# VH-VL binders against o27280: the designs that were tried, part 101

Target 1, 266 residues: o27280
Amino acid sequence: MDSMNVPEVLEIKRIVEESESVKTFIFSWDFRREVRPGQFVMVWDFRDEKPMSVSLIDPVRSEIGISIRRVGEFTDRVHGLSEGDLLGIRGPYGRGFELMGRDILLVGGGIGMAPLAALADEATARGMRVDALVAARTADELLFLDRLEAAGVNISTCTDDGSCGFKGFAHERLLTLEENHDMAAVCGPEPMMFQVMRILDERDVPAQLSLERYMKCAVGICGQCCLDDTGFRVCAEGPVFWSQELSRVREFGRYRRDPAGRRVPW

## First folded at step 3 (VH-VL)

Design t20 (framework fv_marstacimab)
Fold by ESMFold2-Fast, scan of step 3:
Structure t20 (fold): chain C 266 residues (1-266), chain A 118 residues (1-118), chain B 112 residues (1-112)
Amino acid sequence: as target 1 above (266 residues)
Amino acid sequence: EVQLLESGGGLVQPGGSLRLSCAASGFTFRSYAMSWVRQAPGKGLEWVSAISGSGGKTYYADSVKGRFTISRDNSKNTLYLQMNSLRAEDTAVYYCAKTSYYGSFDYWGQGTMVTVSS
Amino acid sequence: QSVLTQPPSVSGAPGQRVTISCTGSSSNIGAGYDVHWYQQLPGTAPKLLIYGNTNRPSGVPDRFSGSKSGTSASLAITGLQAEDEADYYCQSYDSSLSGSKVFGGGTKLTVL
């Protein structure tokens, strides 16, 4: 019996170039080990192991996809791999998104669209109406637009430089929409998520937010995790949190931690 | 089955007051921003006011700011527009409208006529 | 005054194509804000026809389509039918002051 805590060596079946800096690696997957949108896996290149969100869940083809942005030595090595090469995959880990209601808003920034793309597939398969706000610095960093369109998602884009869609930030775009959904899911840079959460709270839209920095806590490698004001045990419950849980955390969206654990402003 | 039913329109004298109501059903009222949009006889559409789902934020066109107050009672699924210091140019059919995708109005009531005249 | 400009009237024969323009500025359509279109049949409330520049609500025929470029948007109606005779309004958002929803002046479509 394979343990979820032991990496399984899998062959890269297909690679999709999402952008200049992002690739999706597709593997055959045995869905006796279920995986849900919002969960992540540990990817092992036989030297280092890093958490990566699952961005494609396809039980019909028996495939999962893992989207990886090129940001350092590990991801550079993985981006250098070809179809037929091997990676170790351990998991899935973490709490997945919950779907409720009929109309859902997705707000994604950069690679944060990866777990939201998997969620969009599930929501549309359930017959939900899906609106997506896709935000990036530039047009070439907008991710999954073709996939979202193919799924029937209603897409709004915004870029900091105005090269595609609204010129500005995700929360500025959201303010122009003035609508409320039955729920929202948000993933991207923490300052963006904080601004979006504030607006959604005011509109009484329940929101789930996925925090990349808590993925390691969910597998226990950070030791004992605890949020300052809540006593919330983040490593047991992440990376997806309800906005009501995060609104009580003074540091969310305001402060980050340096390697020594000191509070520093964003 | 989304339904918006408006009431409270009528004839008022200049300087008078009137309160419009809109009864909503068929959707989770609390979760959607609501607006009032008016149309003078034979003229175009003019957005008047909007209110967030919680009622915590309100918005007004410059033409009505300081005179009209939008409010909602989520326990009764009802939207209101309190109109004070009415002018002849406020004469219009007033529509209750549900805000939806991208700030569009996906459902409208039938409208209620407000006539400001002596 | 209307900050979005539409032609006051357009006309066509059954089966033909007509296009209704909506011209804005840098503070609304030019700033990237979405354009929505409404159909108002005589004596009735407006009905949402197109939202978010190009999307059709359930029940709207595919002969209605929307597009947006620069500071302007267009509504195209193909295969004109007598029941399309109505007033058509574009709507967007204007950021130049406190921010507000804005409508075009409306276009009366006559099916000849």
Scores: ipSAE 0.006, ipTM 0.416, lowest interface PAE 13.7, mean pLDDT 83

Design t3 (framework fv_marstacimab)
Fold by ESMFold2-Fast, scan of step 3:
Structure t3 (fold): chain C 266 residues (1-266), chain A 118 residues (1-118), chain B 112 residues (1-112)
Amino acid sequence: as target 1 above (266 residues)
Amino acid sequence: EVQLLESGGGLVQPGGSLRLSCAASGFTFRSYAMSWVRQAPGKGLEWVSAISGSGGKTYYADSVKGRFTISRDNSKNTLYLQMNSLRAEDTAVYYCARTSYWGSFDYWGQGTMVTVSS
Amino acid sequence: QSVLTQPPSVSGAPGQRVTISCTGSSSNIGAGYDVHWYQQLPGTAPKLLIYGNTNRPSGVPDRFSGSKSGTSASLAITGLQAEDEADYYCQSYDSSLSGSKVFGGGTKLTVL
């Protein structure tokens, strides 16, 4: 137990509107407390606390960013805040992405592009070639395209309704792409990640997948962070896992667990 | 303005070696996969080899595997094809081509002629 | 031998429509891989005409269009002009040949 486990009250320095439903909140950060792409923080509005992935890591400006989609009471309240308002932040928590090789693929669905945007920044800063497949239901829900373009990322888009790029799902688009990569990083809806993982495995591309399931309990007995066959705790061993680790997990891509520990189909 | 300029072609004897170069300009070379595509006189296009943007992955057609080596020098914006154990059937115009994320060849050089004959 | 099959030749009169087919199999076009099309004028390097089944590069007129269905793709040229006389190649990817890009045998278009 150290200072990482105590919320620090931070001022919202800047807010970036990513879409009608997504905002990035930017804070000054002391990088003596290192943050890696793929890690998350607990965001506290002085009433409720929720886990959020870090979407911007900028040690030159001494800033971090946290991207939040409006989906319920907590996120609606946070979206109502302004620059200069305060939020509690604790962490970072979890295992981040590992970069390997020279050519990498990012596959992101919806808000799953948030941790991948931070990874893209680090990879491009290292001189790596980055291709990104950005997926959403509609064009208006595609995230971080301008930021990825500014970083020099090669972007392909797909939307379920065909309003931007390929008409179809991420895995359908990936199947039509011919380039191989040294590694891939994947974040989005779990069924999408499962289908993408299968394709990458057949291509012998090692993949890292981020499982951003709700984490309620700091005491391991609560069980919300536990994967079925492997016993991995997402908050302890994740949220980032290699595809080789996930290929043996029966529940991955098929069902999740509710607060009572019951299996719920996707 | 994207430009690709091949050089190094010529006449070689069967069993000989030749090294082709392709000088690239007008784009961020390291960000694109590159390919060699050949065309025998009066025949169709045949993909020969590809290399990832970083150079970390290389691919070869079965007809050239073990004999040809693709490489790149991103500091010089140059693509290479080392051709060993050349055969008469390797006679062709060799094109340098930039590979798009879509898997297409969006820019081509003028080509360089390789003739393998005794 | 070509993995993708094209007719060796096709012909049309100025102003007419011609269609060039590209027939594959379950390991390439049938597996969902994109089809790209190239135009090669006599004595010149190929030029990208259509990418990703249906997309035109900047500068390619809308007289050229691509489509894909099942294991096959087609290139359509409307309002045929004398300068369209060229060789046309389809290109895709074949999953049974690891990492392999594959071309059709090419189609010679003659403008009568």
Scores: ipSAE 0.008, ipTM 0.486, lowest interface PAE 9.8, mean pLDDT 84

Design t4 (framework fv_marstacimab)
Fold by ESMFold2-Fast, scan of step 3:
Structure t4 (fold): chain C 266 residues (1-266), chain A 118 residues (1-118), chain B 112 residues (1-112)
Amino acid sequence: as target 1 above (266 residues)
Amino acid sequence: EVQLLESGGGLVQPGGSLRLSCAASGFTFRSYAMSWVRQAPGKGLEWVSAISGSGGKTYYADSVKGRFTISRDNSKNTLYLQMNSLRAEDTAVYYCARTSYFGSFDYWGQGTMVTVSS
Amino acid sequence: QSVLTQPPSVSGAPGQRVTISCTGSSSNIGAGYDVHWYQQLPGTAPKLLIYGNTNRPSGVPDRFSGSKSGTSASLAITGLQAEDEADYYCQSYDSSLSGSKVFGGGTKLTVL
């Protein structure tokens, strides 16, 4: 089915507090509109609209979940809502993750674990062995550990400050992981994703990466979303890309765009 | 002990076909990406093709793309390279190699010679 | 032409130090991809000598060492022995449009 362009006003059925800064908002969903891990929806609070990755896909309960980190005015307002309050949702948009092989590595940083949590559910339902490397600045910012464990995922953690698991960055922890996987999925801060991609490319492990930064362009902050040199449109052709597609993009891991569309270093 | 044993090399005419095999033992074959690397007589090493552990993703050097097909049978611990439309420039020793956790080729077979000549 | 550039030959006397350079670009070594080194004795298959820029496999003596800086890497061999006479290859990954593993052209080491 084609993706929707008209917002549907949905009631917040349940709110899960994932951390001090992250909440998951759960809505009833009609699964005649297919949703896949890696896709996003536009969330409308009747003032502003922002793209959010789908973090829970539950056709048995007829529910979807959307995890939102508190980072500005829009997200502050949404975090102030309660069960029973209304939000506009349109979508889903973008291409989802593809699954292949018998085992998969998930590498998530911060809120980047949100789309990967939905992917973990699908992969385990398909009988895949799932290993997750969950990275954050501190232990308090590690997300979805209980949900991943309940799904049967083998979990490794790392924190920049060493407050939980390996002390260091995701790519440093990955270098100590001896086994390769049939594929990987990666989502998190772009510098983390770039470092992880390099290692997986060298190991000939096919990886899909979710590139979220350009989705703000779809909301009208800058011109048509595209990647440097390749001409890919993130909102139309992403946000999920194979590592081979991203490895030839000069901006990936090195530059970002400010609100005016200018390149600035990470 | 990791062992890789290539077979299937030989003499073939330009435009002909050959299928190379590599029998692997001593490790969990499905957990490793595998590659073919070739070396023309008196020349350097050239990476030819790679395949992911499951076989779901394949990679090819531009020089062989569209002519060579890499595949694997994880139930038989065997890697294959189907070579079609062979050219004189494909004459080389073909090595089977395992891709390590660090992206290096940590184990190599002894190689099998492919000669493309009339 | 090879994507990674090595000198075609180097030479040294027993007990001396030699270095073999491997020069890349922004699409490979300069992009942060690791460099691995292989030793090929005459008539044999290559053997992994250094992986991940600086690491030695079990059985490789510590007189072999690797380093990486910017777009280049180097293999250093100290205390040269006659048995070191071989071809040496660097290898990395190139992120250009076809994305692939790439080898240097090789360096023939002669022990005088």
Scores: ipSAE 0.362, ipTM 0.736, lowest interface PAE 4.0, mean pLDDT 87
Fold by OpenDDE, second read of step 4:
Structure t4 (fold): chain C 266 residues (1-266), chain A 118 residues (1-118), chain B 112 residues (1-112)
Amino acid sequence: as target 1 above (266 residues)
Amino acid sequence: EVQLLESGGGLVQPGGSLRLSCAASGFTFRSYAMSWVRQAPGKGLEWVSAISGSGGKTYYADSVKGRFTISRDNSKNTLYLQMNSLRAEDTAVYYCARTSYFGSFDYWGQGTMVTVSS
Amino acid sequence: QSVLTQPPSVSGAPGQRVTISCTGSSSNIGAGYDVHWYQQLPGTAPKLLIYGNTNRPSGVPDRFSGSKSGTSASLAITGLQAEDEADYYCQSYDSSLSGSKVFGGGTKLTVL
């Protein structure tokens, strides 16, 4: 096996409190190992291992950041860690986002903004115009707003309860915004992404979407993250897919597989 | 620097036709929806027409539907407004405007005057 | 006559605070569409002043602010200056007019 598949034990350099439920863990990174926005790493707390998107890529400081939402036992343990504590990191894995054109739209929901924040940094560094639609259930769950603003991103916010920005869902807000983009990158709840993709398709805006599936190996051998009909492995062929690819995926926006392999609706 | 320059305005008799042009520079033209907005002398702003970045979708105010045609040539970075069956009430300065992400008009040309008079 | 209603004129002395209202309906501002504001100095093309209800483009002083509530929006100008004398227009989108951009009737601001 490639040495990249062996977890490297890294010290948590810093922890950023993004929200009540989201923390960003920052690590020193050797950038001889390339990492792209949209790729993920496997995080090992010496008991369990979970895939996490890279949310910060800083070649200047030689750092990467991983944003983790508190959602279960594993993430509860990780959220209990402090600066100086250790985690195992292996990767990066998967296909990241591809930047094209001059103007890009980012549409993110909740923790889905993590990979998009990294993409925003790269896009702005390249001189691209970046517009972002940031969605969450409530204002308190909106992520990376200050970071995005500081990077020069034009931000439109959307909250289910209307506590910040547009009251409603991301796809509803998107309908009120203009189609001034060469491409779009989308990440968030799959029902959101499904609706957003539909609108972008109608507008002839090329779109890339990052999927979330149950992953075990991260190297395309176990099949746990296979998408029905296509056989796409989210860890290998994804997690970033073009809209044309996802149009072939029957389960997209409809259901996913649980750890036991059963179909469960969104 | 974003620049929009209108041309084609002038004096025309009622029932006549004019074709306005707007030369755009300083941005990726095809990525932006464009609009025409007019202002009659001493009056307020009135949206006239819009066209999507690709040119596939066009929109018109009720006051000009059936008479005006908006189009664009992305290879030339140019927006057009074909005005037919012109009326006295069409007399106005016509502005070319770029539509922003938020739906606002973030850049305007200096306008071209259209006078419809017998 | 305009879909969005503005007062025809407002006035204030230098240093004062003035507000310009923009009243819409359930098919435009009330439907969740953003309100934008434009400043038009005499003899010039309009300039974007506020976008997305509350945002200022680069170069616009922070003494200009926008707000939105229900079916109405408002432009506030604090520390009024002589150079602020201009026409101001609100703009939004109306879903009942086959997807039309709509402007207010405009407000002439006079600095006394």
Scores: ipSAE 0.466, ipTM 0.815, lowest interface PAE 1.2, mean pLDDT 94

Design t5 (framework fv_marstacimab)
Fold by ESMFold2-Fast, scan of step 3:
Structure t5 (fold): chain C 266 residues (1-266), chain A 118 residues (1-118), chain B 112 residues (1-112)
Amino acid sequence: as target 1 above (266 residues)
Amino acid sequence: EVQLLESGGGLVQPGGSLRLSCAASGFTFRSYAMSWVRQAPGKGLEWVSAISGSGGKTYYADSVKGRFTISRDNSKNTLYLQMNSLRAEDTAVYYCARGSYYGSFDYWGQGTMVTVSS
Amino acid sequence: QSVLTQPPSVSGAPGQRVTISCTGSSSNIGAGYDVHWYQQLPGTAPKLLIYGNTNRPSGVPDRFSGSKSGTSASLAITGLQAEDEADYYCQSYDSSLSGSKVFGGGTKLTVL
């Protein structure tokens, strides 16, 4: 009866080139099947299936968008597709972001701005004041600035090389921004998210962080997603976690796991 | 397992003082905002006070502002509520509740009864 | 009087669907603040049933569901059981009240 766990073959309606390595694929969507910012879908190219965050949720146009960075064989094939081509989509899956308060801070690194762009749209539609810190290695890799500006978001940028905005890392830029927000949402490389979380905790700003590696756990692909620190185990649906949940994970921000399950430093 | 254990309730005279304690275990105490929520006999829930994880921010309902002081000792995993100038209308079961960053209260203690009467 | 209004009581028969409303204003639910729901069985502490409008904590049956629209929220209970007889409270945040957390007045559910 429900189509959530069965891929629906959808036509690529429009493709937006966000950068040299990132494209947003836009599909018509039936919003009787709700989707929230922070959720993901499984994208099937008829050979392989991969989880991708939803970056656009537009019920007025009946569209969703999925932003994909080219990082391997699957994503390279998908980037080779054109408007009119077909992809299988199933979902949505996972825990979406929860909005609280009047003022929200978004901190995004690289492709991590994708789910945060969808959240920015929802937050502004609710009348919230939205501040976004958009971080990348270089100016050319900053994502969604025009879309955020169009939504009325207050934008701060930083680049590692100083080619746009503050020269430095997201957490260094955060230290120079206003201290008060009712909540924050963070998505990007784990080391960045860990540093940002520590600053937000010291400012008593509750934060939600989106972890790409836990998207597979939410659909059961990698098995049980069990977070453990100091003997306390937390099983959560992901990919979005509150900072208090991540404080129980000793490896958060320090290690990741390779395909063989081995610990690898960031 | 998450546990919250309240203590310090009892019978106190109008105008008197009482200090409630809440011993927390099973989680990283400093990472959570904590609240006191009360319930008068036969009545509904009323939020009383909250404190941030670091203790740097405190919040009070207008009904207790200036009379109650919330505090915490993160080294002892303990939350406190100092209640001064107690009134008959402060009679209630006082619950210690863990504030989820979602804005909800995901774990509650058993409650401790405070009776303000002669 | 609470700033979130709930009916003082609702009733239903075993197996029936029942809905409990929580009516707010533009300074709380209407401003986009999330709504949470608690169940309080006689003589016990409240238990979190629904958080963030629609989410269930681990261990809460899917018979309990939450929704939010405009300035109001609802808790729906399907397949009513005798054990569901309890007081139910909604909770949100009100920006006009010094940024305070607020509870509804509570609803007593009677299973007929």
Scores: ipSAE 0.006, ipTM 0.483, lowest interface PAE 10.4, mean pLDDT 84

Design t6 (framework fv_marstacimab)
Fold by ESMFold2-Fast, scan of step 3:
Structure t6 (fold): chain C 266 residues (1-266), chain A 118 residues (1-118), chain B 112 residues (1-112)
Amino acid sequence: as target 1 above (266 residues)
Amino acid sequence: EVQLLESGGGLVQPGGSLRLSCAASGFTFRSYAMSWVRQAPGKGLEWVSAISGSGGKTYYADSVKGRFTISRDNSKNTLYLQMNSLRAEDTAVYYCARDSYYGSFDYWGQGTMVTVSS
Amino acid sequence: QSVLTQPPSVSGAPGQRVTISCTGSSSNIGAGYDVHWYQQLPGTAPKLLIYGNTNRPSGVPDRFSGSKSGTSASLAITGLQAEDEADYYCQSYDSSLSGSKVFGGGTKLTVL
């Protein structure tokens, strides 16, 4: 019996509608099980189990939150649930973000803002100055702006279509912002993260990046949670990596893997 | 305490050259983009040039492209503006300014006067 | 002329409210770029007054506030005081191919 990996059946305490496609599910949590920003849990709907990043860590209220974007059959079923319904939660898994210095830049794309929202709470609680660049395709896909503002975070936005904030991509907006951060944390689509990493490297800003796509290892049958050039395994060594580690990975920002394991351009 | 101190201004004839310097202290100089902003007597502010923290990227207003060169020496915490082929319309107080996260100028030097006149 | 348009002057009496406008276009404020405001007292260098549309640096009184809507931004000064008499400049970024930081033409505030 592996009690560390056994799902707990938890009641959905509250659901927050973040956008038309994203909901945050909030559960009471026993913080004898430590949870850190950047870690993930396995969510079980009694049919399928999927990895989800922790987006809220609140030991004062004894709550965690997980934010889920509607992208397929599992997430459609979970989005159909109501407060009072039950889900299985296993974990947490993976290494979390590390905080250093006195000021931090967060760069998040789409649902990638979920783990960064939890990190913003921790950084703010430590007395750090937090600047966030929140990027999405359109205004209605920008996530966590109200929560970040309530935490005292300095926010800049950008959308591909110009419907809110800067018109353009995250890396294009970053070029118009200053470079005085002690560190950065980045989470979002891999092409965005690659471009942002290059700019931060040129500015001598150490960055941590979260590679959420490789979380299949959490089910214990993983053959694909590995980076080609370095041999990293996301469930054992990630999902959070320093930029100098990722700069040595040939496929980072260039290729992804389809369900058959074949390399596909971004 | 952040301090920026400009030097190198003076009187020069049209077609002449000057090199401005800005000595920075009180912050990690290499971590900030820096700009030069000028103001002609009795006129408004005009952004002239900017340089990234590493010095790898430079930017110029159309009015000075090809004539002015911005540079920095991070080992000396010093910003420079090499001004060539000076024109009467370049007459202004030149301010050294630190670029902020939002793209504003959060600290300014006192300015140095450049007069281009016969 | 300046890419960002400000009124050349505004005036008010002590204790009153004045508003200074900054009008841009789709390539700058309308594209979502932040607007910043500077105060320049006579004979001095400019000082950052408002950054990122609405934020105040430490030491700036709360009677100064910024706002932004569409292609325009505004600086509001409430409880006007004699020491507020100065030139005020808005600043943003223009996303055109010659993209650069751009200033408004400046507004002279006279406290009557």
Scores: ipSAE 0.007, ipTM 0.461, lowest interface PAE 11.7, mean pLDDT 84

Design t7 (framework fv_marstacimab)
Fold by ESMFold2-Fast, scan of step 3:
Structure t7 (fold): chain C 266 residues (1-266), chain A 118 residues (1-118), chain B 112 residues (1-112)
Amino acid sequence: as target 1 above (266 residues)
Amino acid sequence: EVQLLESGGGLVQPGGSLRLSCAASGFTFRSYAMSWVRQAPGKGLEWVSAISGSGGKTYYADSVKGRFTISRDNSKNTLYLQMNSLRAEDTAVYYCARTGYYGSFDYWGQGTMVTVSS
Amino acid sequence: QSVLTQPPSVSGAPGQRVTISCTGSSSNIGAGYDVHWYQQLPGTAPKLLIYGNTNRPSGVPDRFSGSKSGTSASLAITGLQAEDEADYYCQSYDSSLSGSKVFGGGTKLTVL
């Protein structure tokens, strides 16, 4: 049965508070419908539908988790829900991360650690050595540190304010870290991802970057998902892209789009 | 409608203690982080402390660390601020505020006056 | 002391446009932290006027608008009315203060 394009009404099994503004909602999942780290689902509260990254993939417990930051009316309503309440889930959608080699570097900023936490679980289960650089503006915005530690990940932190770990930006911290990685995966604010990509390119480390912007129109339905000069649709071709694909995109790391489609500096 | 009502303010001696309460109604209290923000007479706003929806995470301004404790009782829709080792500079109206979109304070109580004086 | 600098006062006549600035640094607004604006009428609690740099809560007229560029943000009020006479505060987050939420010093708007 192909049920990917039909919303399934699922009960919220568990809710984990990650921070003041981020919660992970956990559902039972039938893994006949494959889910990979880096993919997203459409979450439906019976009024509106929004794309959300999958942050937990646990076939042993038959569970998926979806991490949601409070940013508007939809997410506010979802944050008001309790264990036992219902949400519609459709998907998964998008291109997920690919694992290569033995040693992987994860670089996550803020909520961008959500899809990378799922990737870390898969990589460690495969016996890979995982180094994670977890970056945030402040210590309270560092996410998934306990999950990463439990998975056996080698964790480095940095905060802009120095409240936890290295004081500085992700790319500054990256320059002080071991250079021996077979691949990297990066997710976070676009300016951070651009700076990190430049360093990884210089080190000849193949990198995959997750772009979640313009995801209001899931499955490639509208042009808001397009990148400026390459024509990639994030929801159809992404959200995960290789660094060589993004190195030629002028908009990446410099501009975003407002709801009217106008360029706005980061 | 969303309502926040502070209580427990009053006059206290330097070095004394006071516990503020904030009664919340009109929304799912447990799903929102809450803050205390104060304003000294004739002065500006100063953030004091925050607590996550479950109460599992707490945050404090440097000026109150070690002296103030924020807590909540979600079964009673009530936020608390336990203030110890009070100083004259803690004299202010204390507002209970709900943390909304992007970390903004979208609803505020009317405030309760704390005066630290002999 | 103010980490976010606002003019202590601004004034305008009815129908005019006034702008209230909020000047930060690389440790707050310049680091990408969002700016929120509050209106405080005399003797009342603050009210959220603008959140997330540019967004208006339901019930706030569109003559109030927010913007952010570089290390600064501004609140613009068009069609100034007598009822706008109040104190206005910007608020953000400052990384140099061990991760503290910070308010500007406040601006008293007088309608002449």
Scores: ipSAE 0.011, ipTM 0.581, lowest interface PAE 8.5, mean pLDDT 84

